VH-VL binders against q9hk44. Designs and how they scored, part 11

Target 1, 202 residues: q9hk44
Amino acid sequence: MNSRIMFIGGVPGVGKTSISGYIARNTDIDIVLSSDYLREFLRPFAPQESHLETSVYDAWKFYGDMSDDNIIRGYLDQARPIMGGINRVIARALANGEDLIIESLYFVPDMMDEMVLKNAFLAYVYIDDPDLHRSRLEDRINYTHRNSPGSRLAAHLKEYRTIMDYSMDMARGRGIGLYSTDDYALARQRLLDDFRKFVDRR
Below, E stands for the ipSAE of ESMFold2; O stands for the ipSAE of OpenDDE; V2 stands for 0.75 times the mean of E and O plus 0.25 times the DockQ between their complexes.

## First folded at step 4 (VH-VL; framework fv_utomilumab)

Design b10 (at its last look DockQ between E and O 0.72; V2 from the best seeds 0.00; counts 0 for: pae E 8.1 > 2)
Fold by OpenDDE, look of step 5:
Structure b10 (fold): chain C 202 residues (1-202), chain A 122 residues (1-122), chain B 108 residues (1-108)
Amino acid sequence: as target 1 above (202 residues)
Amino acid sequence: EVQLVQSGAEVKKPGESLRISCKGSGYSFTSYWISWVRQMPGKGLEWMGKIDPSDSYTNYSPSFQGQVTISADKSISTAYLQWSSLKASDTAMYYCARHEGYSYGWEDFDYWGQGTLVTVSS
Amino acid sequence: SYELTQPPSVSVSPGQTASITCSGDKLGDKYAHWYQQKPGQSPVLVIYQDSKRPSGIPERFSGSNSGNTATLTISGTQAMDEADYYCQAWDSSTAHVVFGGGTKLTVL
C-alpha cells in the first residue's frame, strides 16, 4: 500500500551508488535508478539551455570563467530537466505503491513537489576529507565503474566539492539528513537504520 | 524512558542575561533535533528555533532571529536557550521539544520538556 | 511566512463528536500534527503525520488532511478532552516549524 522511496544525493566518489545498492539488498527493493543513466536517457531530448551534452564539471564554461557561482549555475542548468524527470518518477511510484531507490548527482529539493518530498526519504551523502574524496574518485575503476578511469573525475574534484557544498547547504536548509561517508560503514548503517525508521513510521 | 528535563523557573530583571537548559535522556541525543517553543501567558505556542545537536546547526524563526541563541552540548545531552539582555516581554513559559531529524518535514514533537517559566520584571 | 489558522474555540456536549480544523495553503501537501495542552501542562502529541495516533492516545482521536485543511476529530468527547489544541506543520521553503493559533475545546 505505502511505497518505500529513497532519494539519495551525492557527488561522484562519495559512495552513493554502493550505499544505495546495499540498502536495496537489505530492504528487498528491486528498483534502483541512477541519475547517470537518466542523464544519458534525457540527453537527446533535453533543452539546449540545460547543456546536458557536457559534463557537469564543465558546465561552468557556459557562464565564463571558473568560479563557484558559475559551477553552481552550470550544475543547476543540468539539474532542471533531470530533477523534473525524477520528480515525475517518484510521483508515479507513489501513485502505484512501488518501492524505489534513486541515487543522483543532481539533488535539488527546491525542484521537487511538496507531495513527493512528503512521502519520500531524502538523504545527502558527502565526504569531509578532500584527500579521501580524491582517492575514492581514483579508485572507482575498482568498484562501481570498472571501465571508467577515476583519474579523469579526480581532476575535477574542485567542481564536485563546490557542488557538494552547495547541495549540503540546500539539504541542511530544508532539514534533510546529511551523512558523511568518511566512515563508509557507519554511514551505510545509519542510512539503512534511518530509512527503516522512515518506512516503519510511514 | 525518553525524557526532556528543563531547568527551573527564573525570575529576572530587564537587561539581565539568562540561559535555560533542556537535558535529554533515554535516547541518543544527537539523533534528534531540539526545538524551543515560547508560550506567553494566556497565549498560544510559538516556535522559536531548532538545533541539531550532532553539529549544532540552528534554524531560527524570523521573530526570534537575533533575539535569542540556541545551542547544545552533546557531551551532556543538553540544549540551551539564552538571552543576552532580557525584556519584560520575554516573560513566558519556554518548552523544549524533540523531533526526528532524518526525514523531510517529519517534525512532530513526540516528547516535551516540563517547561521553564521565565519572569522578567523590574 | 507560512501560517496556520484555527478557530479560537469549539464547544461540544459529552458524547458528541468534536471537529477542530486547521487551515493553511496547500496544507494537504504537508504533514499536519496535533497537540493537546491542558492548563499548567506541557503539550502532548495526539496526532502525527495527519492521521497517525501515538501510543497511549485514545482511539477516539483521529485526524485527516486534504486540500488546505487538516482536521482533528474527537469522537465520543469526554470531559477530560477539554483542552487547548494546536495544529503544527512546517514551511518547506525555510524549514521553519509553524503552529496554529490554537483552539480551546470546551466540553459542556
Scores: ipSAE 0.592, ipTM 0.856, lowest interface PAE 1.2, mean pLDDT 94
Fold by ESMFold2, look of step 5:
Structure b10 (fold): chain C 202 residues (1-202), chain A 122 residues (1-122), chain B 108 residues (1-108)
Amino acid sequence: as target 1 above (202 residues)
Amino acid sequence: EVQLVQSGAEVKKPGESLRISCKGSGYSFTSYWISWVRQMPGKGLEWMGKIDPSDSYTNYSPSFQGQVTISADKSISTAYLQWSSLKASDTAMYYCARHEGYSYGWEDFDYWGQGTLVTVSS
Amino acid sequence: SYELTQPPSVSVSPGQTASITCSGDKLGDKYAHWYQQKPGQSPVLVIYQDSKRPSGIPERFSGSNSGNTATLTISGTQAMDEADYYCQAWDSSTAHVVFGGGTKLTVL
């Protein structure tokens, strides 16, 4: 196929947005999609009590007390419609020979169509050091979300790391590459190099 | 000049332990996954499992989970397949093979070791 | 548990075209790879990603993959092509590697 498709997963604060921008600049891929805005697009079409109305870090509350299982249940409920949209977007790009980068909090291999698994470069980005992760979440307030509540995301580090650990296990169980951004410059170069090799071999 | 060189043939008795090796050269060892493949006498190829040598993450076939241990020492570019207690049914040829590790590992096996014959008999 | 099925044997006269099939549910949505194994030898990759030929593999080897079936085709078959041939894909649900049972190609 002609299409150069990259699908990058990761929770907030791991650098997936920055890496997707770096890859776009270095490959001349013009379309970069963020699932955060896809989620916002979908909200008006959901029932008032839909899981899409709740922040991902609060979605466990639908199921009872805070636990890893309930955090993951809430995440997967939100992921289902969004992954459906992502599958369709990638299918369109493949049919038209178009290049595309998607970066997404919602990265669920079991919800990916076979053509996505076959034809897209899949990568999951994470931070190994929890203290560094917390620091990166705090920095979003200062540089990327001028109007957002100052410490809201960092207060939910536990929920994000639970989702991250689950997603990493699922990705590795599928042979999907994991990329630590503890050293951001190294990670972005490794991703770019691996993506180019994937495209060249295909 | 990519090469995968395996350790020599083994003749063992049931209940003995064994570790066989696969040494990679001519490429960046940590950039590729290593799989182990069993071929019983007169039979086809059976995938046993794989390892990412960069962090030692392993993924096993259900048929072999708990039956063998796959490991790697990236400092000497070597992967291992190990039994804690051999059975006569472990008599087979064992191959290592590599594939690209740049994404999710759905790739082909482009290079194979020469094989290690393991014979387990009383 | 995803399975790949191959005929156990295929016979062809020298110079003729050999066709070896590999069947699996929706295999055309996956990549199929092919390996040649001669007696006492390690397998060697002859076709990857359905239809691509590694450097050093003769042009008479070709491949296709559509629907439920991948096919390895050898045009102008030679005696040196006598071997066992295995197809391989991934089980998408488990990320496990799956080999077909193998096909013995005989050139009479």
Scores: ipSAE 0.035, ipTM 0.643, lowest interface PAE 8.1, mean pLDDT 87
Fold by ESMFold2-Fast, scan of step 4:
Structure b10 (fold): chain C 202 residues (1-202), chain A 122 residues (1-122), chain B 108 residues (1-108)
Amino acid sequence: as target 1 above (202 residues)
Amino acid sequence: EVQLVQSGAEVKKPGESLRISCKGSGYSFTSYWISWVRQMPGKGLEWMGKIDPSDSYTNYSPSFQGQVTISADKSISTAYLQWSSLKASDTAMYYCARHEGYSYGWEDFDYWGQGTLVTVSS
Amino acid sequence: SYELTQPPSVSVSPGQTASITCSGDKLGDKYAHWYQQKPGQSPVLVIYQDSKRPSGIPERFSGSNSGNTATLTISGTQAMDEADYYCQAWDSSTAHVVFGGGTKLTVL
């Protein structure tokens, strides 16, 4: 049997944690990993230049003034070791015939092996409407993060949407599907259907 | 019944503009990418670029970037390939073909148009 | 720029097995697709994702892809199989589709 591997990207507030849980339940996949915990596990061992002790929305500060370029530079510094780890984890699951879902803020297909890209279902989740995105961030305690106030994250909507736009551009250029959670119920169903089709098509 | 139907053959002079079309029917047009493929007389297949009709996002081959424009009108399920100024070297058969676009490497073209022959001569 | 290399021609007698190769750097880490094109006609997908047949394609057609080489195999080759065959893959470095140069299969 071939492994069923899903790697879901998305910034905070887009519903990637909830959608990952929905997919896991409807596909009977037992392992769901969050890059938040992978990041914490990696922190004691990460290179200093990755700046993993700093929130991703502050990482541009190492490059000067806030700009889209500096936001992405900071994001990529943090992404590099995390993506290296994710690539290895997926490769192991593929080698062992095991199913896995990973949901991640860090989503850089160019940092992954082609064998992994060929054999894992990659998807990027986004919110088109910035006002809806802000609302979802402010309300996120009610959806997925019980003890993480959304107002702090909503203050960094600009940084997150810059990362989102960059990630969407890269995903689309690499043949990876984009799923808008402006209509959450439709998005999770489309993603589930596409994942099932991916598994059946392999 | 899935079909991609292309516009008829064209005979043009260098410097003229041209737009050819590819109309999809029998499927959800916005659920598939449309690619354009060139085949010069007696030569092989060359991928020119593709469009997602749902939002008109385009991706071009480096060899064709700036030489042609790909567009789509989802209200009439039609994709277009356009030249602002034709050259004799544009003489070729042009095919449209569809593919799914939500997974890495899924550019397998399951349905093709019948082709549009474009001849550019003085 | 990523390139796929095919032999320009392959000849077989009716009933023999034809083997058409497509070579590219680490091609086995990509999906290879194969098309048949007869004179004056549009290409027809005969193998997708390395080894899968679309509905309506005879079981004589099979494919494989490993290392640097993808192979289209036609067993019990018939006169009707005479055509040009093209391989295809995705070039991740430039994010575009690449075709091989094509192989003319002659059945005589």
Scores: ipSAE 0.720, ipTM 0.867, lowest interface PAE 1.0, mean pLDDT 90
ESMFold2 (binder alone), look of step 5: mean pLDDT 93; pTM 0.952

Design b11
Fold by ESMFold2-Fast, scan of step 4:
Structure b11 (fold): chain C 202 residues (1-202), chain A 122 residues (1-122), chain B 108 residues (1-108)
Amino acid sequence: as target 1 above (202 residues)
Amino acid sequence: EVQLVQSGAEVKKPGESLRISCKGSGYSFTSYWISWVRQMPGKGLEWMGKIDPSDSYTNYSPSFQGQVTISADKSISTAYLQWSSLKASDTAMYYCARHERYSYGYEDFDYWGQGTLVTVSS
Amino acid sequence: SYELTQPPSVSVSPGQTASITCSGDKLGDKYAHWYQQKPGQSPVLVIYQDSKRPSGIPERFSGSNSGNTATLTISGTQAMDEADYYCQAWDSSTAHVVFGGGTKLTVL
């Protein structure tokens, strides 16, 4: 397959949208797909037990008190239909020789098809410093999120960081690269370089 | 020149502890995983587990989980394989090998250590 | 537990083509890597990611991987190619490296 596919995971505030745009510009990849829009598209059709109508930071409420386990259970409920859709989108791009970048909050290696794992460049981006993460969530009034106030998301930093820690552990266990965006410029360049090496190695 | 250099052969008794080493040179040690592979006399290769030297994250084969400890000291570019209590069945050649971690599928071991022979007998 | 199966031995005459197979459930959906090991020596990577040769490996070595079977092919086999050959895959579902049992190649 000639397709160049990049699938980047990360929670809000880590810079995955901006990084995806940077990679697209520097590789001439025309399609950048956000799981935010996949989630909206799937909402009318998703199983009720996925709880896609509920914000991911509230999905633990279906399991009782707030705990890391319940936060992850809620996240995984939502992840299943979205990851199923992402598998299909990547399979189509591979079959048609299309280039594609996907950036997604939902990034569950256990839910990825083996052909996705084999043929896509997979990366998980994270922020080590919780204070930096909070600051970046609060500063999210930018070109792509003009009317989505970052203060709302910053209030749920605990839930997002629980999802992040879980996703990092899962990604690493499956051989997927982890990229700290504490130094945003360095992370962008490392991801671009590694993606180019991946493409050249194929 | 990229090299992985392992510690010398060991002769031990059952119940004794042991730590063997694998020192990397000629590359960025923290940019590659280090795996340990066992080969029992006259038998094939068995993957034991691996470590990321950048933060000491480990991943073990189920057959070796709880049987050995893998660790690393990035300040001296060295990875370790350790037993708290050796058994006669631990008699084998032990190899370290590196692999890249850009993404899934980079588990090919491009460089191997020369091997450390561990003999456990009374 | 994911398993890779290789024939225990393959014999070939000098100058003929040797084929060594590695079978596993849906192995074509994974990457297969191949190692050569001579007596008393460390393994040497001869093919990675199904079909690619590391620098220094002769062109007579090639690989393929589809369906349930990966194949290492040695064209114009030479006496120096006599060795044990191991296939390897990464099983993402269990997060483990898996080796095949090995194939002894004899050049007679």
Scores: ipSAE 0.537, ipTM 0.809, lowest interface PAE 1.9, mean pLDDT 89

Design b12
Fold by ESMFold2-Fast, scan of step 4:
Structure b12 (fold): chain C 202 residues (1-202), chain A 122 residues (1-122), chain B 108 residues (1-108)
Amino acid sequence: as target 1 above (202 residues)
Amino acid sequence: EVQLVQSGAEVKKPGESLRISCKGSGYSFTSYWISWVRQMPGKGLEWMGKIDPSDSYTNYSPSFQGQVTISADKSISTAYLQWSSLKASDTAMYYCARHEGYSYGYYDFDYWGQGTLVTVSS
Amino acid sequence: SYELTQPPSVSVSPGQTASITCSGDKLGDKYAHWYQQKPGQSPVLVIYQDSKRPSGIPERFSGSNSGNTATLTISGTQAMDEADYYCQAWDSSTAHVVFGGGTKLTVL
């Protein structure tokens, strides 16, 4: 059987971690990787210019004043080594016939290898309503990150939504599906159904 | 049944404006993208651009950016291809075709319109 | 820009196997789709995602895609298979669809 690979992109608060767990449980996929842990693993070895020691919402500070362009520049610097690693991980899973789900803040189609674009189910998860997004960031300590205060992340909603808007535009232009989690239960079911259709269509 | 039905043949003069249509039926129109494809007389297929009818998001081939406008009206399940000023070199058969938008590379056009012949001559 | 190259014509005798090639840089890393077009008619999808047949397409049609070349194969070719055949792929670098130049299949 062909490997079942799902690569889900999204910024904090959109529910990508919870959705990944739901998909894994309903497809019997045992491996779910988070870019948060891939980032931590890469930090000791990453090039200085990637600025992985800095939070993504502060990475624009290396380029001057806060602007959409500087936020995206900081994001892309961090994305480069992480996306390189994700390409390699997916290539290994495909070569070995392994199933894999990856959920990542770093989701840059132009940095994905052609083999990833061809063989993985790619999806970008977003929240349309900014107030709902803020609310979900504030609630994340109750759901996925017990010792990470959601109020700190909610203070950087502007930076996260700039990254989200950029990522959605890139995904849309490259033929990657967009999934709104404003209705969380319906979104995860649609993602599951589309992933199953993708696997059956291959 | 799934159908894409295009408007009838057009004969126009250089400098005139024109809008041709592609009406979808038998499926959820907003669940599929619509692409426009040109075929000049005796020549091959050229992709012009695409639209997602759900939000009217468009992408154009670099060769057609600024030459045509693609639009859609989801309330009547119809996509459009429009020229502000026709040239003799626009003489061609124009096809619409649908494709899925939920996965990268799923640009297999499973249903096509019957084509609209546009002739531009003085 | 990314280009797909097809031979302009291929001739085959009835009952023989026809092979139509489509060449592009690292095309095997992309999906190739194939369309049949008869005179005065719209294109018809005959192979999608390298090797899959849509419902209603005869089993005689098959496809492959590896390295730089995708191939449409028609076994036991019939007179009704006379048509122009176009390959197609998605080019990620320009974010657009690319068609091959087309191959005229003649069954004599």
Scores: ipSAE 0.603, ipTM 0.833, lowest interface PAE 1.8, mean pLDDT 90

Design b13
Fold by ESMFold2-Fast, scan of step 4:
Structure b13 (fold): chain C 202 residues (1-202), chain A 122 residues (1-122), chain B 108 residues (1-108)
Amino acid sequence: as target 1 above (202 residues)
Amino acid sequence: EVQLVQSGAEVKKPGESLRISCKGSGYSFTSYWISWVRQMPGKGLEWMGKIDPSDSYTNYSPSFQGQVTISADKSISTAYLQWSSLKASDTAMYYCARHEGYSYGYFDFDYWGQGTLVTVSS
Amino acid sequence: SYELTQPPSVSVSPGQTASITCSGDKLGDKYAHWYQQKPGQSPVLVIYQDSKRPSGIPERFSGSNSGNTATLTISGTQAMDEADYYCQAWDSSTAHVVFGGGTKLTVL
């Protein structure tokens, strides 16, 4: 197989967007897709039950109290059409011999097609320390989200960390690498090295 | 040179406990998972379970969950397979084998131990 | 409970091509790996990721994997190739390694 495909997951504040850009620059991969834009594209056409018109950190409100179960239910509702789209985008890239990086908040292994699990380098990015996560989110400067202040997202750290913990549990043992960005520079170098090793084995 | 070296053959009676070992050398031990594979006399290969030595996370085949314990001591680059109470049906050759550490989709076993023969007889 | 099925035995004449199959539901969507085991010896990886050869494995060994079937092909089969051959896949849905039942290759 010639296509080089990376599918990287993570919640806001963990550095997945910046890492994706770093990998793209160091591998000469020209296509980097964000699930933010995929969500926006799908929004007019998605079933109402997906609740894509609601922020993911508010989607639990459709199910009652802010519990871990309700946070995950809301997340999975939104994830389903987006993950379906990502499966199809990766299939097309593979069929056409295209290189592709996708970075996504929506990262649900049970919703990934086996062709994705087989052919894409899968990585989940996380932060162990919740205080560090909050700090990085509050102090975040992001060229892709200039009008989305970090303090707004930091107010929903609990919802994001619930999604993160769930995603890591689902990823464990499933052919998906887990990368702590507590040391950001080390994490991005490890990801680059592991992606290159993955490509070399194909 | 990459090597997985297993402990020697064992002869036991039913009800006895046993621990066998698999020592890795010539590579970063915590960068690879270690799997245990059983081969009963004249039969095929059966995957028992695996361990990530970096954090001792284990995953067992349903057929072996609760029958054996897999552990590792990364300070001496050694993985273990343990029975609390052996049965005659545990008579088999046991192999350890390694595969890539963080599971980027590759689970081929590129290096295998020489095997440990366990004989359990009344 | 994902299962890989291999024929119990395959016979071939010296110099002929041997084909050993491994069947599983949508196996082509997974990676198939192949191991050779001679009597009294540990398994040896002969093909990984469907079609790749480790260093030291002769060029006459090749592999393929599509649909429901992976195939190990040995061209110009020699007496030294007589062995048991096992296919293996990773079932991501259960996070388990699965082996086929093995095929005894006899070179007559």
Scores: ipSAE 0.532, ipTM 0.805, lowest interface PAE 2.3, mean pLDDT 89

Design b14
Fold by ESMFold2-Fast, scan of step 4:
Structure b14 (fold): chain C 202 residues (1-202), chain A 122 residues (1-122), chain B 108 residues (1-108)
Amino acid sequence: as target 1 above (202 residues)
Amino acid sequence: EVQLVQSGAEVKKPGESLRISCKGSGYSFTSYWISWVRQMPGKGLEWMGKIDPSDSYTNYSPSFQGQVTISADKSISTAYLQWSSLKASDTAMYYCARHEGYSYGYDDFDYWGQGTLVTVSS
Amino acid sequence: SYELTQPPSVSVSPGQTASITCSGDKLGDKYAHWYQQKPGQSPVLVIYQDSKRPSGIPERFSGSNSGNTATLTISGTQAMDEADYYCQAWDSSTAHVVFGGGTKLTVL
């Protein structure tokens, strides 16, 4: 049996952390990594131009006025070193026969190595309803992030949804599955079923 | 069980419009992408583009972007390939084929239509 | 643009092993799929994801993919295997499907 690797993307508020835990429990995968921790690990060593000390929702400010283009430019600056690290982590897991789940805000298919695309189950999680997304961000502390101020994140819904739309468009064209968590129970079960199907097909 | 049935052969003049169809049956039509593949007489296979019938999202090969329109009507499990103005160089066999869209590398076409021959001549 | 190269033709005698190659830059890092097409017929998937056989495809068909080259191997080739064979891969950088130029297999 080959390594079982799942790489799940999504912006804050979509439930990717909770879903990752559910998949891990139901597949007996012991390692779950968050790009939040990878980002923190990289911060002391990241070059200034990556702007990892700045919140992703403020990174557009290095490029002028708020626009979709500038929001994505700021996101991609931060994504480059993180995606580079994720490629290396997945390559190691594959080489060693290890199972792994990664959940990440940073999900840029064009920055993924071909071996990652080939060997990992890739999925992008999103919320279709903007009002539900805002509500999920405001209630975020009640789910998995006790000290994350939900009102602060909800104030940046525009930036997160711009990143989400960009990520979904990139994923869609490349055959990466999109999973709406507007119905969380359905999304969770569908992701589990598709991951099992992926593992069995390999 | 699973079938993709395409519309019949067409003979057209340059400048005419045309729409050909591909009807799926025996499976959940909105659960699979439909791709269109061209094969010019005596030549190989060329991927033109694809559509997700669930929301009509399309993705085109750069060579065919702007030259054709791919659409679908999920209420009748049918995908379409359309030209606004045919050229002699459009003479070819056109195939539709399905594939899964939920994972990278699931672009293997497990079922194909029988093909629609389009002949464009003066 | 990503390109897959196949030999235009391969000839074998009945009962011999036929090998059809498909070459592309770092193709082993991608999945390769293979189709058989007989005159007047639609393509038929014979190998998917490098080495897997669809139900109904004889065991004499096998595949491999490493480095820059994917190979379709037909052991104990039969007259019925005479056809055009096409390889396929996905180019993630342009988000499109790429086919090889095709190989005409002749069984003499």
Scores: ipSAE 0.626, ipTM 0.843, lowest interface PAE 1.7, mean pLDDT 90

Design b15
Fold by ESMFold2-Fast, scan of step 4:
Structure b15 (fold): chain C 202 residues (1-202), chain A 122 residues (1-122), chain B 108 residues (1-108)
Amino acid sequence: as target 1 above (202 residues)
Amino acid sequence: EVQLVQSGAEVKKPGESLRISCKGSGYSFTSYWISWVRQMPGKGLEWMGKIDPSDSYTNYSPSFQGQVTISADKSISTAYLQWSSLKASDTAMYYCARHEGYSYDYEDFDYWGQGTLVTVSS
Amino acid sequence: SYELTQPPSVSVSPGQTASITCSGDKLGDKYAHWYQQKPGQSPVLVIYQDSKRPSGIPERFSGSNSGNTATLTISGTQAMDEADYYCQAWDSSTAHVVFGGGTKLTVL
């Protein structure tokens, strides 16, 4: 099998796209997939109850008032079809001996197939400081997204951090590594080193 | 030389509290999870729960949730297993064991403590 | 609740091949690890990630894992291999480590 698969999770502003590019360059992995594009591909065909037509930061509105529970309910509705697709993509890469990096807002260990948990290097990227997170979202254009206004995403910091906290708790329970990007350069190096160790150990 | 050294045997009465320890040496203590495993006399291995010493995050088996408390003090590279009120059914050998924590596939226990025998009798 | 099932005992003569099985629903989709425990001693990891040997474990120990069954194989079994053997896997549904009930290997 020998496939090198990395599945990295994180909310907007934590640097997962930049880190994925760094890992790809330093490991000679040619395929980097973003769940943003997987979501867009899936959107025309997804069930209505997945609410993929709605931004993830608005999906709680289908359940009533804003609350952590409703934010997570909306997130999980959207996550289900996307995670199903990611499971299939990883299974294909493994079957074909292909290397792959996936970066995703949607990162739900309970929705990951056993073969994904067994064979992919899983990592969740986060920012501890809400003010730093807000600043990173506002500076988004300097890092990865030239035409996407960071101020719009910064307005939804609460929803993103609720999703982040939930995702971190789930990752923790499954023994999945958590990587703080408060020191971005250190986080990139730790992820690269741990990924290489994972590949070597397999 | 990696070692996990556990505290000595304990003889207790039902209702008493107890805390046993597992001290790691020869490696970066915060880089590995510590699990606790129970073995009742003449029986098999039962996983109780685990802790990440770097932030004291714990995860318990449903059979042991609320029965015991797992904690760690990273400043002295020591993990703990504690009972608030012992029962006769807690009589067992208790092992600590380490594993890597950055992926679920690294839950092989490469090093084990020597075990702490806990006897609870009236 | 995920369960791993092992035969309670296996007997072999010295030099014979011993096979110890561990069965669980879709176990081949998980990693299986194996531990040896001798009387009065702590468990020792003998196989990890289905088929890999830790440093210091004799080459006569090997493992496999496919479908619903993982197998620990001991070739040319020696008297010193007499012990209890436990399989282990991760149960993703409960996020917990699960051990098999153990197999007592007797070398006659």
Scores: ipSAE 0.462, ipTM 0.801, lowest interface PAE 3.2, mean pLDDT 89

